# VHH binders against Protein SAR DEFICIENT 4 (SARD4): the designs that were tried, part 23

Target 1, 283 residues: Protein SAR DEFICIENT 4 (SARD4), of Arabidopsis thaliana (Mouse-ear cress) (q9fly0)
Amino acid sequence: QNYTVSSPSSLLLMPSWSSSSSLPYMGVKLVTYFPHNSSQNLPGIHGSYTLFSSTTGQTLATMDGTVLTLYRTSSVSGLGSKILARDDSQVLIMVGSGALAPHLIKSHLAAKPSLRRVIIWNRTPQRAQELAETLSKDPQHKEISFDSHDSLDQIIPLGDIISCATNSTVPLVKGEFLKPGTHLDLVGSFSHEMKECDDNAIQRGSVFVDNDTAMIEAGELAGAFERGVIKREDICGNLVELIKGDKEGRKSSTDITVFKSVGSGTVDLLTAQLVHETYLSRC
Below, E stands for the ipSAE of ESMFold2; O stands for the ipSAE of OpenDDE; V2 stands for 0.75 times the mean of E and O plus 0.25 times the DockQ between their complexes.

## First folded at step 19 (VHH; framework vhh_lunsekimig_d3)

Design w4 (from t1 with D98E E101T S103F Y110H; at its last look DockQ between E and O 0.57; V2 from the best seeds 0.00; counts 0 for: pae E 10.0 > 2, unsure alone 64.6 < 65, grease 25.5 > 24.2, SAP .781 > .668)
Fold by OpenDDE, look of step 19:
Structure w4 (fold): chain B 283 residues (1-283), chain A 121 residues (1-121)
Amino acid sequence: as target 1 above (283 residues)
Amino acid sequence: EVQLVESGGGVVQPGGSLRLSCAASGFTFSDYELYWYRQAAGIERELIASIYSGGSTYYVDSVKGRFTISRDNSENTMYLQMNSLRAEDTGLYYCAAEYSTGFDWLFYDHWGQGTLVTVSS
């Protein structure tokens, strides 16, 4: 699905389709990655999504792939928290302050109404502060306190839910600072080199994935397998199994749960369906 | 081709000073956020300092007041002045440059090969 156009630039194609009557669609997410666009003061990544009918083959809609990804990614994380995080969770730690961070924060807040405090950390403290300030002014979150902090290690023990949205190749969340009962949401890594938490976090937690591809693509897991930290069979379940009740989620209030997500074409398609059908219902 | 090259490492006694340099090439240096990491033996790599395109800086607590990060965009070089060095500062020091993509939560780092700093009596 990855095509090198001109190193390091690439084209990503992510097709998905269903013949089910409940999901009678085909879709393709197109992503162009051009990191050298910085030299021209242009964005380096562009996302587009096209939705088709799986019955007739006709084009039904085109969507902003970037926005689509933000919503579907954050929704999956929110669902993970809904299932795996404690219902009395009060503090959300947001690791990263990029475009996905506000969506993740909103999703987690929706998933866990008990949350009252959000603390944001970023390698660029100013960005964390700016995001916290922005969100503190949001009328939808009047009951939530927003802060930023310079030291991730100092705030990790405070987190009931810790959500990471970075592409860090250096582990940011240290397992030794996780308190019992924490839910760790890992969203940023999608390659073997990327790692948002250390091996200790993986070892201490019950690890869940959005889909099995995470075991291949995510550096936290793939590397852990290679290093003998955990085994593939130690993965407690995927999101579908959790939803269906085939796998048990959190077992106790002292469990540390780890949820690694990498996304999928199927989730993109489901999201596109929702957008399209919602739009039609309003026309 | 993007390249980062660290230099300035060496052996120094406790209380001594070193100045590390990171020479960058192959990209628009001024547009990147720059970082110093270090990795001690048996310990995971850790962020110790950063300097942003706007000139603001960040330091981890353990190096505050002792280390100073700076950048010279005209020379495409980042520096780390390390004073009052301690044994616990021993490690391989890495320079990194971060670029934010159109998905501003998606970024990638360029890394150097590292320079070794040894603080011993």
Scores: ipSAE 0.023, ipTM 0.381, lowest interface PAE 5.5, mean pLDDT 90
Fold by ESMFold2, look of step 19:
Structure w4 (fold): chain B 283 residues (1-283), chain A 121 residues (1-121)
Amino acid sequence: as target 1 above (283 residues)
Amino acid sequence: EVQLVESGGGVVQPGGSLRLSCAASGFTFSDYELYWYRQAAGIERELIASIYSGGSTYYVDSVKGRFTISRDNSENTMYLQMNSLRAEDTGLYYCAAEYSTGFDWLFYDHWGQGTLVTVSS
């Protein structure tokens, strides 16, 4: 539920709960959107999550919503690439160098141990260069080459996995440059005006979603449906269906797979449960 | 009242020059990454140049060597110097500003309304 506080500022409440005895929790994610915060050098989006017992109603934890979002978003993308990307993938292209990028890179590297090269692109190339330099010094990734490049179109054909986490309203990944067998991970675009790839990428790909609200919320999918590029029935499955085996993932080594995630209250609840059960002070 | 306003568009002959400007109101350019986009008829908007808060620049191949992006944070203004203009440079030119710290996928860019550049002989 979204409440306009003072246009364009808003408060979003995202409750979640389960009737399952194996998940005895409920919670609410609170998100504020204050776009004019840029004049104060503050982020425009802030979040908090409150977790309750679903058996007693007691408050169990309050946690930073931004940290929750970073962790759960990258985990979903990592699981997507584990299921959908080729096991012999060697090159990861990271499109975007914001706060999600290092988390996404780590999740994809964990999901596909065959990866050996990461190339980072950003609209402002120095940010990509700085991230590549930082990651190169991480001893956990001693066998991984990290680079940056200032031409996205030139590096897309190199990618076995391409992960996008941008706020772009203009398509960045052009389908004509995707090689057969590529996995495209689309993390940005949580509104109709945002999109990270063009219609060609959607048309060429076997498209999967984290949950069915992606068909409404993701600009590159909603727009593609409206333009007739792809039909809703052409979506190959969601993440739950893939995990349960109800839907087949990648069918051949030459398929292009596209995974679009927008997040869900259920994933937020499960992530908050995990954080609470392990407590923030544990290593 | 957060706005970006482009100006300096017009009609120019092939080989000519134009200087576009983008002025911000309601926010300051500090810690923003700045962009110029171009939209030709029947084509989606495309990035053509960027400049980050530290001054590094990027250009797509089709404008490299002909266009120069610059910024003046004290005037809250960004510029695009366009030289050796060609007919294919015709289109609407938009400026955009992205908040540069940390969470770029969570913020909408600020966008201008566009200024028309027509290159005609």
Scores: ipSAE 0.005, ipTM 0.337, lowest interface PAE 10.0, mean pLDDT 82
ESMFold2 (binder alone), look of step 19: mean pLDDT 77; pTM 0.767

## First folded at step 20 (VHH; framework vhh_lunsekimig_d3)

Design x1 (from t1 with Y35S S56D; at its last look DockQ between E and O 0.02; V2 from the best seeds 0.00; counts 0 for: pae E 13.0 > 2, grease 25.8 > 24.2, placed apart)
Fold by OpenDDE, look of step 20:
Structure x1 (fold): chain B 283 residues (1-283), chain A 121 residues (1-121)
Amino acid sequence: as target 1 above (283 residues)
Amino acid sequence: EVQLVESGGGVVQPGGSLRLSCAASGFTFSDYELSWYRQAAGIERELIASIYSGGDTYYVDSVKGRFTISRDNSENTMYLQMNSLRAEDTGLYYCAADYSEGSDWLFYDYWGQGTLVTVSS
């Protein structure tokens, strides 16, 4: 899926397809990584998505793959939290303040109406502060308090929901600081080297995944298996199983739940379908 | 080729000072957030300090007031001034560079091989 064009530049291709009548589409997400673009004041990452008919092969639409990814990723996390987090959750901790953070915050606020406070942390405190200030000015969230904090360890115990969107290769969220009843949403890691929480968090929590690929790709899980922290069989379920009711989610108000998401081509395709068909309905 | 090379580690007595350096090459140094991590024996690697391209800094609570992170973009070098060293500061210290500035889930970090800091009487 990853092709080196000219080091360090690369091209990522993520195809998906379905012949189902409910999803009669093909799609390809293309991501270009060109870190040297910064010298030209250009983004280093570009995402493009092309949607095709799986019936005729015709190109149906092209759309911004980056934006698509932000929306679908945050929506999946929000849905996970909707299912697994307590209904009386009041405090959301946002770990990371990148492009995905505002989307994750918005999706969680939509998913959990009980939320009243958002605390943002980033290794660069100013970034967290700026995001908090920006969101505090949003008229859609007048009832929500937005803050930033420079100590992650100090705010973790305050979190009813903790959402992580970083590429950290060292654990940021420490399990020892998680209070009972916390929901931990892990979004940032997508390789064996990446790890947003420690083994303690994984061990203490009931772990769920958006899809089974997470058990292979996510450093928190793959590494945990290798280290003997948990077993594959200890994974409580995936998102589809949760939605269908085949797997039980949160069992008690004191449970710690962990939701690891890595995304999938299928979710991209479903999102593209939604975008395309919504557009058609309005034209 | 991207390269991060740490130096400055060694043995020091409690209360002493060390200055670590991280020499970078193979990427646009000024565009990256830079960080120091450390790993003590039997403990997971932890973030201890970060410096943004704009100069903003982050410190973990345990090193606040004692450690100072800085960068010299003209020399492609990051520094960690460590004062008032304690036994618990002993560990392997790693330099890291993050194009995503530690907040974008689409980017990767670069890592050095580490330099050993031993605080012992």
Scores: ipSAE 0.035, ipTM 0.488, lowest interface PAE 4.6, mean pLDDT 91
Fold by ESMFold2, look of step 20:
Structure x1 (fold): chain B 283 residues (1-283), chain A 121 residues (1-121)
Amino acid sequence: as target 1 above (283 residues)
Amino acid sequence: EVQLVESGGGVVQPGGSLRLSCAASGFTFSDYELSWYRQAAGIERELIASIYSGGDTYYVDSVKGRFTISRDNSENTMYLQMNSLRAEDTGLYYCAADYSEGSDWLFYDYWGQGTLVTVSS
């Protein structure tokens, strides 16, 4: 639902709920559109999320849209690797060292307890080194080796899981360097101009999405369709279909799997529930 | 209120041309990726063309070379130029918009009501 505040500015309400008794919550994502903010170097879009009990209607939590996005995005990627990556995965490559990177690393480590090594790459190598050093000091991951590397092409063949969270408009992950059995997690591309992998990676991979809007929004996929690299019917399934068992995930240990996420209202609700329950456990 | 309104549908002979329009209001048009979908009788909607920020386009094979999608951000309007029409192109044509600039702030997809295209063989 959209409400004009002061044309062209608006407030958008995006409610969500579940009919499942195992998810007794409902919520609303509140978003403001202020398209003239670019004149002041501010984002045009701001957001928050409010979570309610679906049994009593009580307000349970309100949370910043940025915090929700960090948790949502990393949780979806973690679930993707839980379902699609090989259970004997040992090496995680993290492409990008921005705000999502530590959350994505933690989610993949939780999803695949066999992981023992994390190698971080960033266009500015010092940022990757700093993140690796910070994570190395975390006692929760004392059995995990964290390091950085300045050549992405040299570390890609080492990766069992490769997670990308960048703003790149030039492909970074080249499919020719992916070894059989790799899981590629693509987070950063939200528009046609943004691409984190090349067409070879898409062609070689069994491609899955978090929801069907990824086929519209993700530059790697939309571009691949336009260039005839794959067809929309070649997408192997979405996250709901994988969870329900309507679509098969990884079929062999040599498959390359590709998971592209862009987000959804259902994931927002699940993420808000997780944040709320985590805060309750810390009080 | 966000609105998408299709127009330009009608009856046309095989080999003919039509131009569809999708007029948008209530949002920052340039932030959205835009698409045309087609629904034939008894069939689920199918994507036929998309246009993204920066002007990149996508077409399904059955329309490639015959259809051209375009957008005019200053008019808040998307177009579909359909040439060399065939009987199989008959259907209800929908425009759709979804937010793609920094999809961290995803919104609901928006749909139009559809405009009917009939190609009489």
Scores: ipSAE 0.000, ipTM 0.139, lowest interface PAE 13.0, mean pLDDT 79
ESMFold2 (binder alone), look of step 20: mean pLDDT 79; pTM 0.779

Design x2 (from t1 with S56D D109Q; at its last look DockQ between E and O 0.10; V2 from the best seeds 0.00; counts 0 for: pae E 10.3 > 2, grease 25.9 > 24.2, SAP .671 > .668, placed apart)
Fold by OpenDDE, look of step 20:
Structure x2 (fold): chain B 283 residues (1-283), chain A 121 residues (1-121)
Amino acid sequence: as target 1 above (283 residues)
Amino acid sequence: EVQLVESGGGVVQPGGSLRLSCAASGFTFSDYELYWYRQAAGIERELIASIYSGGDTYYVDSVKGRFTISRDNSENTMYLQMNSLRAEDTGLYYCAADYSEGSDWLFYQYWGQGTLVTVSS
């Protein structure tokens, strides 16, 4: 839930909890948004996460909420691509070069070992170039070619996987340029005004979501429903259904698959659990 | 309080020139990435140019060599010089601003109301 502190500054609270013995925790992600901090040369966004015991209520840990979000978001996208993208995927297109981009690239490289080339695009070309150069120097990715490009439309047809991490309210990925067999990973939008792809991309693809909240919050989907592009019933499944095998993923090598992720408090909690228990195991 | 206001639109003949302006208020212009979008009738809004605080620029292929984006931080104003205008350049032109420092997926974008550009003989 969002709270306006002083316009345009706000506080976001994302609580989640479980009484299951496999997840005996409560957690709250706190995000402060203070865009005017730039005038003071300070970050405008701050994330904190607090983990509690659901059995005793005791505070167990505090974590960097921003870092936690970067890892859990990219992991979910990677898992989506692992399931839905072709196993012979070679080219990853990264749309956006913000903080999430390097994590998404790494998660996809881990999820799809067949990838050999990464092409990065950003509305500010220099940022894409810098990220590509930085990653090209990483000894963990010696077998991967990293490039940047100033024309998104020209590289879209090259992508076997296209991952988008922007806050664009204008569709960047055009469906007309998607080649058959492409997997489109949409991560950036989290409101009705935001959309990273056009209606054509949504219409051409088999659409999956990380959770059902995406159908409400994601502009690509909510708007598509309103415009009559697709129906809610046309959504092919969510991530849990895919993992369980309750829903079929990719049906053909020529299918276009779309995975829209918006995240959830549950995923934050699961991630916090992993971090906490991993820490304990090393103590 | 935050506001972007476009101006400079109008009717021009093919081959003509226009200069659009985007005046910002309520925020520090230099801290944001700035963009020009346009929307033709029946077509989705498209990104045509962007400029970062450092001066780096981006242009969509259809406007490269004809359009120039620039910013004046002292005046809190962004510009789009449009030369060699074509009929296909007709549309509503919008300016936008994104706060780019930090986690990108949590930032908001500001938009103007647009200025109409009509290229017609």
Scores: ipSAE 0.018, ipTM 0.530, lowest interface PAE 4.7, mean pLDDT 90
Fold by ESMFold2, look of step 20:
Structure x2 (fold): chain B 283 residues (1-283), chain A 121 residues (1-121)
Amino acid sequence: as target 1 above (283 residues)
Amino acid sequence: EVQLVESGGGVVQPGGSLRLSCAASGFTFSDYELYWYRQAAGIERELIASIYSGGDTYYVDSVKGRFTISRDNSENTMYLQMNSLRAEDTGLYYCAADYSEGSDWLFYQYWGQGTLVTVSS
């Protein structure tokens, strides 16, 4: 639900609730879009999430929408890897070193405990190096090797799991360099002009989505449909179908799997619930 | 104070050239992806060129071979060299900066105020 406040500014309300009585919560993500804020040294987009009891209506928590988005986005990618990546995965390649990167790395490491090496690439190489150094110093990561590398094309063939979180409008991951058995995690693109991989990666891969909106919003999928590289019916399944067992994930150790996520209100609710319950358990 | 200031717009003959500049302040310029957008009267703003923090570039088909985007991180400035200008290139040209996080609309971006380019026929 989107409301024009004062053109071009808007307020977006994204309510969510569980259909299950075992999840007695409901909530709303509140987003404001004020594009003229750049002249006032303020962000153009602000977010908040409010969680309520679905039994009583009581307000249980309010939380920052940006923080919630970082955690929910990385959790969805981690779940994708848990289901779709090979259990013997050793090497994670992180494409991008922005705010999502440390969260994505942690989620993939948790999803596949066999991972022992993380190689970080960023368009600005120093930022990849700084992130690798920061992660190396954390004693929670003692058994994990963190490195950075200047050439993406040289490290792609090493990756068992490749996670991309960029705003790129130029394809970064080239399908010809993917080895058999790779899991490709695409987080960054949410518009037709954005893409993190080329058509070859989409064509070689078994493509899964977090939800069906990805087929409309993700540039590398929407564009691939327009160019005839893949058809909508060739999408192998969504995250709910994979969790329920209605669709098969990885069929062989040599399959290349591709997971494209764009986000959903259902995941927002589940993440907010987990944050709230985790906070309560520490008190 | 975050500021993106475009300059270099003006009136030019068809076939002529202009060089647009976008001077930035108030954020870590080298960490941002940079963009040029164009808006003709009564039409929605359209992306025309991008330059990433690592220097890679992207152009829409209508400007490929005629326009060149570049950045100078030491001067906190992005440029657009516009050659072989046509009447349909007339419009307001905006620079924009966006952090490399692309997964959700909750991540922030910055816009300039625009500079007018008029290609008189």
Scores: ipSAE 0.005, ipTM 0.323, lowest interface PAE 10.3, mean pLDDT 82
ESMFold2 (binder alone), look of step 20: mean pLDDT 80; pTM 0.789

Design x3 (from t1 with S56E D61K D98S; at its last look DockQ between E and O 0.67; V2 from the best seeds 0.00; counts 0 for: pae E 10.1 > 2)
Fold by ESMFold2, look of step 20:
Structure x3 (fold): chain B 283 residues (1-283), chain A 121 residues (1-121)
Amino acid sequence: as target 1 above (283 residues)
Amino acid sequence: EVQLVESGGGVVQPGGSLRLSCAASGFTFSDYELYWYRQAAGIERELIASIYSGGETYYVKSVKGRFTISRDNSENTMYLQMNSLRAEDTGLYYCAASYSEGSDWLFYDYWGQGTLVTVSS
């Protein structure tokens, strides 16, 4: 829900809750939009997440909403690559150099300790170069090679894991350049007009989702269904089914796996709960 | 000072035309991806058109063929030519700019304040 605060400024509210006794929490992600902040060199968008007890209504925690989103999103992608990518993966391609990119890189590196090389691409190449230089200087990653490249098509065939976090409305990753055994991680698309890969990538891949809403919201999938490239029943499973063992993940070292995530209020709530409970366990 | 300023909004009759401008200052305009969003009352903000630094354009289905996005890097200005306007085009129109790709509209670098378009008889 979006409310005008004082034109043109607004407040967006995204509540989430569960009536399940195993999840006795509720929460709300709050976002403010203040476009005049650009004249003051401040971010125009700020976020917060507030967690409450669903049994008493007490406020339990307040967290930075942007930080929560960054960790939640990257953690889901990292878990996807842990389950679906080959254990001998060496090369990570990061498509996009925005706020999610360093978090996604760290999550994939943690999920697959065999990774040794990260190549970053961005539509504006200087941003990819800046990120690669920053990461190269971080002593936490001194065993990892970071570089950038200005041609996505040239580096896609090198990737064992390819993570995409862009605003793109045009396909960036072309399936014809994917080598056998690649894991493709698609984060950016959350509406019908957005997509980060073409139909060939979807057709060649075994496609998994974080939750079933992705089949409606992600332009890569919704469009592929509409064009008859794949059917909804061809989706190989969601993240819960993979964790439970109800669905098989990667079946061979030559399979191409595709993981599309769109997020959910439930994941926001679970992440906030985990952060809160982790804080309590350290007190 | 970084600034995006929309102009050209107003009241127009169905079937009419408007031309929106988004004037930019304080950053290297030619390096940025540019977007038009609109927000109708009670509806979440929606992307309607994009123009990339290389000149490629995209339109959502509801405006394709009626709206034309363009940019003039020498004037640091993006435009939206809106033809054959309909009542459902009524809303607040925002421009946005991104230097780096993000996964959520929350990560755009700059947003304008919006210009109101009202399509009414």
Scores: ipSAE 0.000, ipTM 0.390, lowest interface PAE 10.1, mean pLDDT 82
Fold by OpenDDE, look of step 20:
Structure x3 (fold): chain B 283 residues (1-283), chain A 121 residues (1-121)
Amino acid sequence: as target 1 above (283 residues)
Amino acid sequence: EVQLVESGGGVVQPGGSLRLSCAASGFTFSDYELYWYRQAAGIERELIASIYSGGETYYVKSVKGRFTISRDNSENTMYLQMNSLRAEDTGLYYCAASYSEGSDWLFYDYWGQGTLVTVSS
């Protein structure tokens, strides 16, 4: 639900709700997109999240929607990697150094304790370097080596886990460079025009999604279907199925697994629940 | 002060050509990836062209072969050459620049104010 306020500014509403006793909440993510703010050195995107009781309708909490999104997105990716990546994974390749990258790195480090090295790449090498330097100073990650590299193709073969968080419309991760056993985490694309990996990567991998919307929204998948690269039925499962054990994840240590995530209002709601209930427990 | 200023929009007949310019100031232009978006009335804004670090370009199918994105780092300006214009090309055209890419968000560091392109007979 996108509303044009004043071109090019818009308001995005993302409601979700549950009547389940385990999730008795409603939530709305509000995103304002004001690209002209850049002229005033202001952020162009603002996220707000409001949590309501699905039982009483009362407002329970308001949260920073942007921050919420960063945490929930990275957590989902981390969970995907926890399930699908090898337990002996040592090297994480971070493709992109935007706002989500630090969170993705942290979530993966939490999800896969075997990780020891993080290599960051960005089309602008300086950004990758800056992020690597910043993270290297984090006392929570003393045992982790942080590096940056200017050539993605050269470091792809080193990656046990490759996490992509870009809005690239040009395939960045090339399947030909993926080594057996690699887990490819795709987070950045959310439109048909966006594509973080090439068709070869999709073909070589067992493809999983956080939810079925990914098959519609993600350029890597939707386009692949259209191009006849893979079929919808070739998708191996979604995150819920993986969690429940309804679908098998990684079959062997040499499998390439691909996890495409696009997020959902439900995950926002779950995240908001966690935040709210955690807060209450501390009061 | 950071600014992106589009220019070159106007009214043109079908089959005509326009060249849009986006003049940048206040930041290191050469370090940024560049984008052209357009928004038709009542339609969501769409990415139509991109130029990435290294000079790689992308075009949406509807404009491929007709539009050309380019940049001049010495002038801090990006361009969109639009040929063989069609009625469906009518809309507000925006330039954008991004030093870093986001995920799950359509986030760019800088945007222009937009320039109107009207293709009508």
Scores: ipSAE 0.008, ipTM 0.315, lowest interface PAE 8.7, mean pLDDT 90
ESMFold2 (binder alone), look of step 20: mean pLDDT 80; pTM 0.797

